# VHH binders against q9p7j3: the designs that were tried, part 41

Target 1, 174 residues: q9p7j3
Amino acid sequence: MILPLFPETQVHVFVYENVSNCAAIHEQLISQNPIYDYAFLDAATILYKKQVYSAIIRALEDRRDEQMKTKTIHSEVILSLSPKTEISSAFRQFSMTKKSKNIVVVKIDSKLTEEEEFERLDKLVEGNRVEFSDEELQKLIDFKVLKKNYKLDPSTLENPLASILSSIALRGYS
Below, E stands for the ipSAE of ESMFold2; O stands for the ipSAE of OpenDDE; V2 stands for 0.75 times the mean of E and O plus 0.25 times the DockQ between their complexes.

## First folded at step 4 (VHH)

Design h4 (framework vhh_8emy_2)
Fold by ESMFold2-Fast, scan of step 4:
Structure h4 (fold): chain B 174 residues (1-174), chain A 118 residues (1-118)
Amino acid sequence: as target 1 above (174 residues)
Amino acid sequence: QVQLQESGGGLVQPGSSLRLSCAASGFTFSNYWMHWVRQAPGKGPEWVSSIYTRGGSTNYATSVKGRFSISRDNPSKTLYLQMNSLRPEDSAVYYCARDFYLPSEDVRGQGTQVTVSS
């Protein structure tokens, strides 16, 4: 995908359900295996495509402005999903865990085409690839997790998109 | 110098089994996930199977799932592919690879020919 304001940045987003090897993937991530240089998110935390894109745009803005708080653009995406600037909290809230079952995977600055990234990821992830769409994401979301992560009240839960996007966009702005 | 050396190919009849080996040297084998890729005459390369650094997580192409088993022995720096219930369509040169999308042919093995015919 080409993003407004970042037309030279290659971005790919993938969704997998019923993943059986999350523990093995998690071990590769903590060992910093370069083959796993992606943002691996728990799909239980993602409700909308726009939520993911807003975090990507925020991460790219922070990189452009030399304001990144983490070592990689992919870890910056994970941080950018959080309404707080606390790295450890953001990773606990949004990143894949050994017990995750459904995941969203983001690749930025790929040297490969989208088709080649799909082929590569299908080898790393033991699960069913599904379309990156609001419809598929809504099947995988955990509303209790979403409510806790974004501190949504009952009135916002019925239409949370604007609150989620504001939380992402306004993080770090006073 | 990174080196991968495949062996174990041959000519067999349909329904037979073969075990392929790949000996690795020149890098820390246990730090890399490994793959088997095959290429049949007149066709592009086809991914067959992958195994992660610990050996507990494996993936297979749908065409070989249930018939092939990938495994590794990190102490001996060797990758294996156990091929059961071989079919004529499995005939190809089989390569092991350290990384799927490496731009250099020198990080892939030279290949081992498997021919399944009666």
Scores: ipSAE 0.000, ipTM 0.121, lowest interface PAE 16.5, mean pLDDT 81

Design h40 (framework vhh_7n9e_1; at its last look DockQ between E and O 0.01; V2 from the best seeds 0.00; counts 0 for: pae E 13.9 > 2, SAP .669 > .668, placed apart)
Fold by ESMFold2, look of step 5:
Structure h40 (fold): chain B 174 residues (1-174), chain A 118 residues (1-118)
Amino acid sequence: as target 1 above (174 residues)
Amino acid sequence: DVQLVESGGGLVQAGGSLRLSCAASGFTFSNYWMYWGRQAPGKGREWVSSIYTSGGSTAYASSVKGRFTISRDNAKNTLYLQMNNLKPEDTALYYCARDFYLPSEDVWGQGTQVTVSS
C-alpha cells in the first residue's frame, strides 16, 4: 500500500494466526539477522487496522522530521504504537515474544509487490495467513492487554478507537 | 546517565575459565534484553550471547554454545558471562550491551580484555 502523505513509500501488512515458530523468529531478531528486518507485533495488542496505520504514519512523520528515536523504521513503528516515548516499554508491550501465538508483520520501504513480499515472509513464519482487517484482528486481541497498554477506562471500552488513536498521536506531546 | 562497566577479564591458559561481570546503572535493568559481544584483534564485532529481560531464556552463538553461560541478577543490576574451556580463538575485547528488539540507540560498555594463551 501507498500512503497519501508518503507516496514513495510502499508498505505491506500481514497477519498470521496460530504461529508455531515465534521462539525461532525471536531468536533471529535478537541475533540481528537482517533477513528478518520487519516489525513483528503481537496481535494480542492490535484491535484495529487504523491502530497499525497510525503507528506507521507517526513513524514516517518522525523519520521525515528527523525525530526518530530508534535506528530503523521498523523499530520506530513498534515505538509509535506506544503512548509513551520509552523504547524498552514499547517493545515489551507491543513486540512479538517467544510466547506469542498470533502476529502482525509490517514491512516499510518494500521494493516488492505484496505477493512477492508475502512469498519471502511465508518462508520465515510458520502459521496461517489471515486478512488484515478489523474483523480478523478483533478475533486475536486480548482486551486486558489493550486496556493496560492504552490505559482505557470502562467508559471508553465500547468504542476505544478514538482514545487509542489520540494516544498514538499525542506520544511525546504531553 | 546510562553506564555499563565490564570486569573480570585477564590472561588465562587454554582450557581455563573466567567469569565476566557487567555492572549496569542509569536505567531499569530488568526491562532490557542484555547481551555480550566480542571483538577479536583485526576482526569485526561478533555477537556472543543474549539473555532476555526475566527468566532464564538465553541464546548463544554456535562458536561458544556449551562452553559459555550467560546469566543476570536483576536485584543487583548485573550481567554475567561464565566462560569455560577457553580457546585461543576466544581472545577478544568482551563488551556487554543493552539491546532493543530491533537495533536502535544501542548502549555498550568499554569492554574487558580476555587473552587466552596456548
Scores: ipSAE 0.006, ipTM 0.143, lowest interface PAE 13.9, mean pLDDT 83
Fold by ESMFold2-Fast, scan of step 4:
Structure h40 (fold): chain B 174 residues (1-174), chain A 118 residues (1-118)
Amino acid sequence: as target 1 above (174 residues)
Amino acid sequence: DVQLVESGGGLVQAGGSLRLSCAASGFTFSNYWMYWGRQAPGKGREWVSSIYTSGGSTAYASSVKGRFTISRDNAKNTLYLQMNNLKPEDTALYYCARDFYLPSEDVWGQGTQVTVSS
């Protein structure tokens, strides 16, 4: 994908369902294994492609402006999904956990093509890769989790996109 | 300098078991993630299983999960694949590989043939 504000930045996003080795992946992330330098998100928290792209753009803006709060661009993507700049809460709310079953994986600044990243991730993730599309994401979302993470009221739950994007864009100013 | 040598393949009947070994030399084995792949005649390469440097994390292809177990012995620079309940569709050349971030840095062994009769 080409981002209008960051046209030279390589971005790849992958979606996996029915992942059986999330506990093993989580241990590698805690150990800071460089092979696992990706943003591993719980798909239960992601409803739209634009939600992921908005977090990526915000993380890239923070890196450009030398305002990153976390160690890597990938952890900054996870933080950027949260409406608050509160690192521990953002990771609890959006990161893949040992109990996750469906995940969204983001790679930024890859020196590999999308096909090469796919081959690499297929070795790390024991699950079924599906298309990164709104249709597939809507099969994996947990609306109770989404409502809690973005503090959505019943009136916004039918079409939460604008509210979610505003929360991400205005993070740190509310 | 770097060598990966697979062994343990052979002919086995469906439902049988085989244990594959991969002897590594020429590098610090304990610093690298390792994996097993396979290739059946006329088909592309298929990833089978991966194991992290310490052996604390493993992953498996859906087709082999519950039947195969990957393990490693860092003191002996050896990678293993225990294959149980073998099926005819497991027939392939099995090879071990050392993984790097860049695919151009991958190192593959020559493979060991596994043939599972009906």
Scores: ipSAE 0.000, ipTM 0.136, lowest interface PAE 13.8, mean pLDDT 82
Fold by OpenDDE, look of step 5:
Structure h40 (fold): chain B 174 residues (1-174), chain A 118 residues (1-118)
Amino acid sequence: as target 1 above (174 residues)
Amino acid sequence: DVQLVESGGGLVQAGGSLRLSCAASGFTFSNYWMYWGRQAPGKGREWVSSIYTSGGSTAYASSVKGRFTISRDNAKNTLYLQMNNLKPEDTALYYCARDFYLPSEDVWGQGTQVTVSS
């Protein structure tokens, strides 16, 4: 897909459930294998499409403004999900781990169509692709983790999206 | 030069309404998230509301949720804040700013004073 404010940047987002090889993927990420040039997110931490898009947009804006805090646009997406400024914290909070079962995969600056990118990614991920939708994400979310990551309280539970977006947008202003 | 100019503030009775405007210039308005903040006398700056670049997503502080509505017109380079059911505790200098990630924000308007009487 193309974001209106970034027409030259093609973005693809994929959701996988029941992934059996997260540990293997994680090892490749640690080794910085260029074939794994994606943002691998733990789906347990993602509740809304807008959450992911918000992070993507934030990362792209940071890149545009030459304000990235991380080395890659994909790592910046991970950081952008977090209300915290610490990179290590953001990764601990939102990045896929060896124990993850469901993941959200983001590709920025793709040169391929969505289908072509999927074919490529499908060789790396051993799981079932599901629709990137709020409905599907809600099935995969760990609300305990979500509440912890964004410090949601009863006053914010009525509109978690607003709180999440606020946290993403106002990182560093708390 | 980047400039933000707020307007629309004034004196209003509790339960009343105001609509604030923020005119932006000197930058590509549509490329930036925007937000409203406020500062009451003797208090620190408080975040009020944010809006995404396209205007499709908004966020609000719990204290104003359900009463305030943020919006934007990118064609007019203008940010708005509709304030309904105002309370005395809403009294503050309201300012708009670009909402992008920096350790310290240096792009602020002069603000517009909102005073809500009991």
Scores: ipSAE 0.017, ipTM 0.243, lowest interface PAE 7.2, mean pLDDT 90
ESMFold2 (binder alone), look of step 5: mean pLDDT 83; pTM 0.837

Design h41 (framework vhh_6qgx_2; at its last look DockQ between E and O 0.06; V2 from the best seeds 0.00; counts 0 for: pae E 14.0 > 2, placed apart)
Fold by ESMFold2, look of step 5:
Structure h41 (fold): chain B 174 residues (1-174), chain A 118 residues (1-118)
Amino acid sequence: as target 1 above (174 residues)
Amino acid sequence: QVQLVESGGGLVQAGGSLRLSCAASGFTFSNYWMAWFRRAPGKEREFVAAIYTSGGSTFYTDSVKGRFTISRDHAKNTVSLQMNSLRPEDTAVYYCARDFYLPSEDVWGQGTRVTVSA
């Protein structure tokens, strides 16, 4: 798919539940295997489609403006989810880990159709694909993790979207 | 420019220990995860260990858990790998790297050779 602000950039987002090989994927990411050049996110940290799209947009804006802090656009997406500028804390808080059970996977600058990218990714991930939708994401979120990552008050936990999007948009500006 | 310099490799008998060190310069050390990788003859580089910049979280490949310890020193801009109970299969060139998600040759060190004899 094409994001309105970046009409020349093809992006795909996939969601997998009950992933049995996160430890193996993690080892490949640590070894910097280029076949695994995706952003692998822990779904326990993702509540909204807009949360993911906002992080993608922020990463693409920083690339366009030559302000990226990480070496790849996919690692920049992980940083962009964080309200803080520390790269290591963003990875700790949002990246898939060896213990993750459900993941969100982002591919930016894809030269493949969604179906073709899925076929390649499906060879790497041992899990069940579900729709990338707010409905499915709400089933996979851990609200304790969400509250900690974005420092949400109890009153904002009922509708935290604006607080989350503000945190992503304003990171590093204030 | 960004530079990572490994040291501390050598020849050691099985069961012995070595401590590898990596001196980092040319970037803000505290902003990056640091990692060790290794490459045995005829094989691709494989992950060994990684450490969060504050030193709070560490990760290890299964074959080295309990034997290797990664640490970092922010005052000296160094990351270390204490390698105990070494085995012949640990024989490799060991590389220091920053940011374990970034595939870049300009963030690798030159490597230090570790040879473990039976």
Scores: ipSAE 0.007, ipTM 0.124, lowest interface PAE 14.0, mean pLDDT 82
Fold by ESMFold2-Fast, scan of step 4:
Formats: C-alpha cells, structure tokens, sequence
Structure h41 (fold): chain B 174 residues (1-174), chain A 118 residues (1-118)
C-alpha cells in the first residue's frame, strides 16, 4: 500500500499464524540481530488494518519531524501503537513474545519487492502466511488484551476503531 | 543518576561456578527488562541472558542454557547471573543492560571480567 502523505515510502505488512519458532525469533530480536529489523507484533493486539497503518503513519510523521523516540523506524511503529509515549510499556503491550502464536510483521523502507520480502521472512518465520485483512486479523485478536491496551470502556466498545485510531494519532499531545 | 554496576567476576577453574551481580539505581527497576551480554577478547558483544520481571520470562543463548540462571531481586534492585559448569569459552567481560532491546533507552554497565582456566 501507498500512504498518501508518504508515497515514496515502501511499506509491507505480513501476517503469520501458527508460528512455531516465536521463542527463537524473540531471542534474535533481544540480541538486536540486524537481519530481524522488522516490527514484530503480537497479532493478539491488532484488530484492524487501519490500526497498523495509523501506527506506521505516526511513526513516519515522527521521523519526518525528527521526533522519533526510538532507534529504528520499526521500533517507532511499535511505540506508535501505544496510546502513550512510554517505550517499555508499548513493547510489553504490542511486540511479539516467545509465547506468541500469531504475528504481524511490518517492514518499512525495503528496497525489495513484496515478493522478495516474503522470501526473506519465510526463512525467518516458521508459520502459515495469511492475508493482511480485517477478516484474518479478527480471527487472531484477543479482545481482553485490546481493551486493556487502549483503555476501552463500555461506551467505546461499539466503535473501537475510532477510539484506537484517535489514541494512536493523538498520543503525547495531552 | 541512572547507573548499573556489575560485580562478582574473577578467575575460576573449568567446571567451577561464579555469581555475577548487577546493582541498579536511579530508576524504577521493576519496570524494565534486564539482560547480561558478554564480549570475549577480539570478538563482538554477544547476548547471554535476559529477564523481563520477577517471576517472568527468561531467555538464554543456546551455549549457556542449563548452565546459567538469570534472576532479579526487586527489594535489592539487583539482577544476578548464576554461572555453573563454566568452560574456557565463557571467558569474557560480562555487561549488565537495561532495556537493551528497546532503542535509545538502553543503559549499560561498565562490565566485570570473568576468566575460566582449563
């Protein structure tokens, strides 16, 4: 997908279900292996494609404005999913863990095509690729985790998308 | 000020044990991931072990699994690395780190030297 405000930025989003090597991937992320320079998200925390794109847009805006709080654009995406600018909390809430079973993987600034990135990720991730779609994401979400991460109350549960997008767009401004 | 101070390094014979300690100050210790890394002479820094919170998830590099145990004590603001069945290849300077996986917020200690003789 082309982002209206960042048409020159290459963005790829991949979804894997039934991943058997999350512990191994997590160890590579902890050791800061540059081959794993992606945003690895726990799919239990992602309900909509727009949620992921909003975090990407916010991260790109922060990079453009020289306001990134993290070392890479990919870590900035993870931070941007959080309703507040507390880095450690954001990673605990949204990043994959060794116990994750389903993941969402974001790559920004790739010079590779989507197909070439799939070939790279298929070497790193032992799981089943599924379409990045609201339908597939809704099979993987944990609503208790989502409600906790975004502080959703009963009134916002009828329209969680609007609340989530507002939280991402307005983080750190109030 | 934010500080991490390592201790417990030394000289030990192969098959022996050492316990490294990392004293943390200047931040709310219980809120942060803690880890141990090491750097052998002439090599790059290598991940050894990590712990999220007390009683939480722990991670180890394959070469130390079953031999090393990472733990934390919130009351004392310390992270410890119990090293058993030490091997000459474990010889390195060992570093304590806060939020090492998280960019721009990581903090590193000065290191403590471990030498394992054959």
Amino acid sequence: as target 1 above (174 residues)
Amino acid sequence: QVQLVESGGGLVQAGGSLRLSCAASGFTFSNYWMAWFRRAPGKEREFVAAIYTSGGSTFYTDSVKGRFTISRDHAKNTVSLQMNSLRPEDTAVYYCARDFYLPSEDVWGQGTRVTVSA
Scores: ipSAE 0.006, ipTM 0.196, lowest interface PAE 12.6, mean pLDDT 82
Fold by OpenDDE, look of step 5:
Order: structure tokens, then C-alpha cells, then sequence
Structure h41 (fold): chain B 174 residues (1-174), chain A 118 residues (1-118)
């Protein structure tokens, strides 16, 4: 897909459930295998499509403005999900772990169609692809983790999306 | 109880070397990512190096490549960081961590101070 604000940047997002090889994927990521040039997110930390898109947009804006804090656009997406500025914290909060079962995978600057990218990614991920939708994400979320990551309280839980988006947008700003 | 204890820090001149050690207790090395981080004065904590305990795979931040070497000793249950050609910008408190990408499983040491004088 193409984001209106970034017409020259093709973005793809995929969701996998019941992934059996997260540990193997994790090892490849740590080894910085270029074949795994994606942002691998723990689905337990993602509640909304807009949460993911907001992070993507934030990352792209940072890149555009030459203000990236991380080395790659995909790592910047992970950082952008976090209300914290510390990179290690962001990764601990949102990145796929070797114990993850469900994941959200983001590809930025794709040269392939969505289907072609899926075929490529499907060789790396051993799991079941599901629709990238709020409905499916809601089934995979861990609310305890979500509440912790964004410090949600009873007042903000009434509209968690607004709180999450604000946290993403205002990261590093007072 | 799971615990990490760093040692080996100290004062060294630029161009010198130090060897940091992280002693792990309460668990044995098996399928863990062990890492070194550092926090310089006025800066946030940053990644330095990591090693997978079972396979021995390693990776490093760019600024330390060719100078630092991370290793593990299963028999001693320790992770080490050999730091050569030290620079003043390497001055920091160095921390050892286990599975730093696992929020619920990560463990950190108290840190050891490294000071590199010009």
C-alpha cells in the first residue's frame, strides 16, 4: 500500500498467528540477516491498525527530517511505537521475542507487490496469516502488556486509541 | 535467584585495554542472548555487543567493531567483553543483560564503570 503522505514509499503489513519459529526468526534478526529486513512486532502489544500506521508514519517522518534515532527504518518503526525514547526499552516493549506466538510484520520501501512480498515473507514465517484488521488484532492483544507499555489507566482506557496515538506522536516532546 | 554481576571496570588510558566480566547465577547458559550495554554521562543506555550462548553468534554496535569482542564461558557461566583500543568516548557504566528483547525475562546487572582518559 501507499501512504498519502509518502507516495514514493510502499508499505506492507502482515499479521501471523500461531507462529512456531519466532525463536529462529529472532536469531536471524539479532544476527542482522539482511533477508529478514522487516519490522517484527509482537502482536500482543498491538491493538489497532492505526497504532501500526502511526508508528510507520512517525518513522518515515523522522527519516524525512533526518532525525532517525535508530539505524534502520524498520527499527525506527519499533521505536516509534513506544512512548519512551530509549531504544532498548522500545524493543523490549514491542519487538517480537523468541517466545512470541503472534506477530505483526512491517515492510517499508518494498519493491514488491503485497502478494509478492507475502510469498517472500511466507518462506520465513511458519504460521498462519490473518487479516490485518482491528478485529484480528483485538484477538491477539495482551491488555496487561498494552496497559503497561502505554501506562493506560481507567481514564485513558475509555479511549485507548487516542492515548496510544498521542504517546506515539509526542514521544520525545515534553 | 537470577543475578548478573559485572566486574573488570576501571581507569585506563586511551589506546589501552580492559576485560569486563559478567558472572551469571541462578541460571545456566542455554539459548540466551547475553549482551553488554553502556551508559555514558548525560546519555541514554546504548547497546554494545551481544552473544547467543548456545550457538556463539555475535553482533556489535558499529562504533566498537574491530575493537571489542564478546565471549561466553559455559563452564564458568560468564560473559566477557574484551575491550581494546579504548577511546575516551567509550567511557561509561557497562551493564550486562540477559535476553534484553524479552521484557518479562530480561535480567540486568548493577554495572561496572569504565573510564578512558585522553
Amino acid sequence: as target 1 above (174 residues)
Amino acid sequence: QVQLVESGGGLVQAGGSLRLSCAASGFTFSNYWMAWFRRAPGKEREFVAAIYTSGGSTFYTDSVKGRFTISRDHAKNTVSLQMNSLRPEDTAVYYCARDFYLPSEDVWGQGTRVTVSA
Scores: ipSAE 0.000, ipTM 0.207, lowest interface PAE 12.6, mean pLDDT 91
ESMFold2 (binder alone), look of step 5: mean pLDDT 82; pTM 0.831

Design h42 (framework vhh_7yz9_2; at its last look DockQ between E and O 0.01; V2 from the best seeds 0.00; counts 0 for: pae E 16.0 > 2, placed apart)
Fold by OpenDDE, look of step 5:
Structure h42 (fold): chain B 174 residues (1-174), chain A 117 residues (1-117)
Amino acid sequence: as target 1 above (174 residues)
Amino acid sequence: QWQLVESGGGLVQAGGSLRLSCTASGFTFSNYWMGWYRQTAGNEREWVAFIYSGGSTTYADSVKGRFTISRDNAKNTVYLQMNSLKPEDTAVYYCARDFYLPSEDVWGQGTPVTVSS
């Protein structure tokens, strides 16, 4: 996928459910194995495609502006999902954990087609690929976690997408 | 059952070169990423280099510019050309397939590399 604002950057997003090896993936991430160069998100924290894209765009903007707060573009995506500025908080809120079952995987700067990237990623993730859509994400979301992460209340729950996007966009502005 | 057999290790002086080989069997070699790990006594295995099925390569920062990983799919072999060797490169080197987990008991025997000062 090509984002209009970043035509030279190819992005791929995958969703997996019933992943059995999140713990193993997590260990490899900790060890900074380069073949695991993705953003691994807990699907329980993702409700909308636009949420993910908004985070990706913000991360890319940060990179463009040489304002990245994290070491890698993928970690910046994770940070960009959070309304908080603390990196550790962002990771706790949105990153895949050892206990995760469903995940969203983001690849930035891919040189491969979506299918090719999937073939490689499929060897890494032991789970079932599902469509990257609001419908599928809605099946995987933990609303309790979502509400906590974005401090959603009954008023903001009327339009969760707007609230989430605002939180992402206005991070650090309070 | 698949197998990886490493070779090419030995003693070399600092600044010298060494070429490691790993021969794979029991799986479609060309479909997998291949790589090298190394381990010293008392430490965990660390990744050194990987080569993807398409030929792209990735290196640990500690070996960038000095080591070159390559593969010959016709021979089911992955290579590690090690130049400008340093004493800190001393370790047992292990070949790995794709996203090999350190905890899995499917490693080869490894090949020892000793770099003297």
Scores: ipSAE 0.035, ipTM 0.348, lowest interface PAE 3.8, mean pLDDT 90
Fold by ESMFold2, look of step 5:
Structure h42 (fold): chain B 174 residues (1-174), chain A 117 residues (1-117)
Amino acid sequence: as target 1 above (174 residues)
Amino acid sequence: QWQLVESGGGLVQAGGSLRLSCTASGFTFSNYWMGWYRQTAGNEREWVAFIYSGGSTTYADSVKGRFTISRDNAKNTVYLQMNSLKPEDTAVYYCARDFYLPSEDVWGQGTPVTVSS
């Protein structure tokens, strides 16, 4: 898909459930294998499509403005999900781990159609693709993790999306 | 489109009980968070209780221990059991999807509850 403010940038987002090889993928990410150049997120931390898109937009804005803190646009997406600027905390909280079961995968600057990118990614991920939708994401979320990551309490749970999006937009002010 | 229909409101004496129901149609009910809000005359709607798609619940402090939210996914219905009612609980009660600030697109039509001394 093409974001209106970034017309030259094609983005794809995929969701996989019941992934059996997260440990193997994690080893490839640690090894910096370039064929794994995606953002691999733990789906237990993602409740909304807009949460992911807001992090992508923030990362692209920081790249445009020469304010990126991390080495790649994909690692910048992971940082952008966090309300804090501390890189290691963001990766600990949002990145796929060896123990993850369900994942969200983001590709930025794709030169491929969605189906072509899926064919490539499907060779890397042993799991079942599901629709990138709020409906599917809500089946995979861990609300204890979400509440901890974004400091949600009963008053913010009335509007969790607004609180989450504000945290992404205001990163660095708390 | 999708719809929410509240029912079960009425007049009760203080200390009494009432059970509200909300029947949903037009969306996959089991995948959505559901909630109850209430509104008194001249005031903003305030949240009362939420039930997440996985069944976890949370409550406003003013109703905790007195109200219980539940859902029956087979009937596409969310309930609010209201016990130990107080005059301050007098309001129009709304069933809601998605936890956003109140708008007409989020709410059912409401069911009035009046608690008298």
Scores: ipSAE 0.000, ipTM 0.125, lowest interface PAE 16.0, mean pLDDT 82
Fold by ESMFold2-Fast, scan of step 4:
Structure h42 (fold): chain B 174 residues (1-174), chain A 117 residues (1-117)
Amino acid sequence: as target 1 above (174 residues)
Amino acid sequence: QWQLVESGGGLVQAGGSLRLSCTASGFTFSNYWMGWYRQTAGNEREWVAFIYSGGSTTYADSVKGRFTISRDNAKNTVYLQMNSLKPEDTAVYYCARDFYLPSEDVWGQGTPVTVSS
């Protein structure tokens, strides 16, 4: 996909359900294996496509402005999902864990086409691809996790989009 | 405000043991994932062991069965017990407040370990 504010930046987002090798992927991430240079998110934390896009845009803005707080653009996406300013807290809230079952994977600055990235990721991820759509994400979300991560009360849980996007767009940590 | 202080490194013979300690201050230690990394001359830092806030652990294949990571939340300390040391374990060992992409601001100063033989 092409983002209007960053037309030269290639962005791909993938969703996998029923992933059986999250522990193996997690070990590769903590070893900082460059093959795994993606943002691996727990799908239990993602409700909307716009949630992911807003985090990507904020991360790209922080990179453009030389204000990144983390070492890579992909880790900056993970940080940018969090309404909190603490990096470790953001990773605990949104990153996949060894016990994750459904994941959202973001690739920024890909030199590959979307189909080539899928071919590559299908070798790394032992799960079933599903469409990156609000409908598919809503099957994978954990509303208890969402409420906790964004500090939503019962009234905002019925229509949380504006609250989530506002939380992501704020530069509280800059 | 964050401080990590490593100790326990030194010179040891192959087959020997060392226990590394890392004391933390400036954050609520029990809430954070902690890890040990090592770096040899001319190479990038590699992950060695990781302990979650809940106590679960994971290890690099090269050290599995020989090294044990543990934590003492009352002392704000994470440990790395290194047994059956090999010359290839020679490195500077770093403590980190860890998630899979630790910030440089959360690294300790490192403690050198030399395994002779």
Scores: ipSAE 0.000, ipTM 0.147, lowest interface PAE 12.2, mean pLDDT 81
ESMFold2 (binder alone), look of step 5: mean pLDDT 78; pTM 0.789

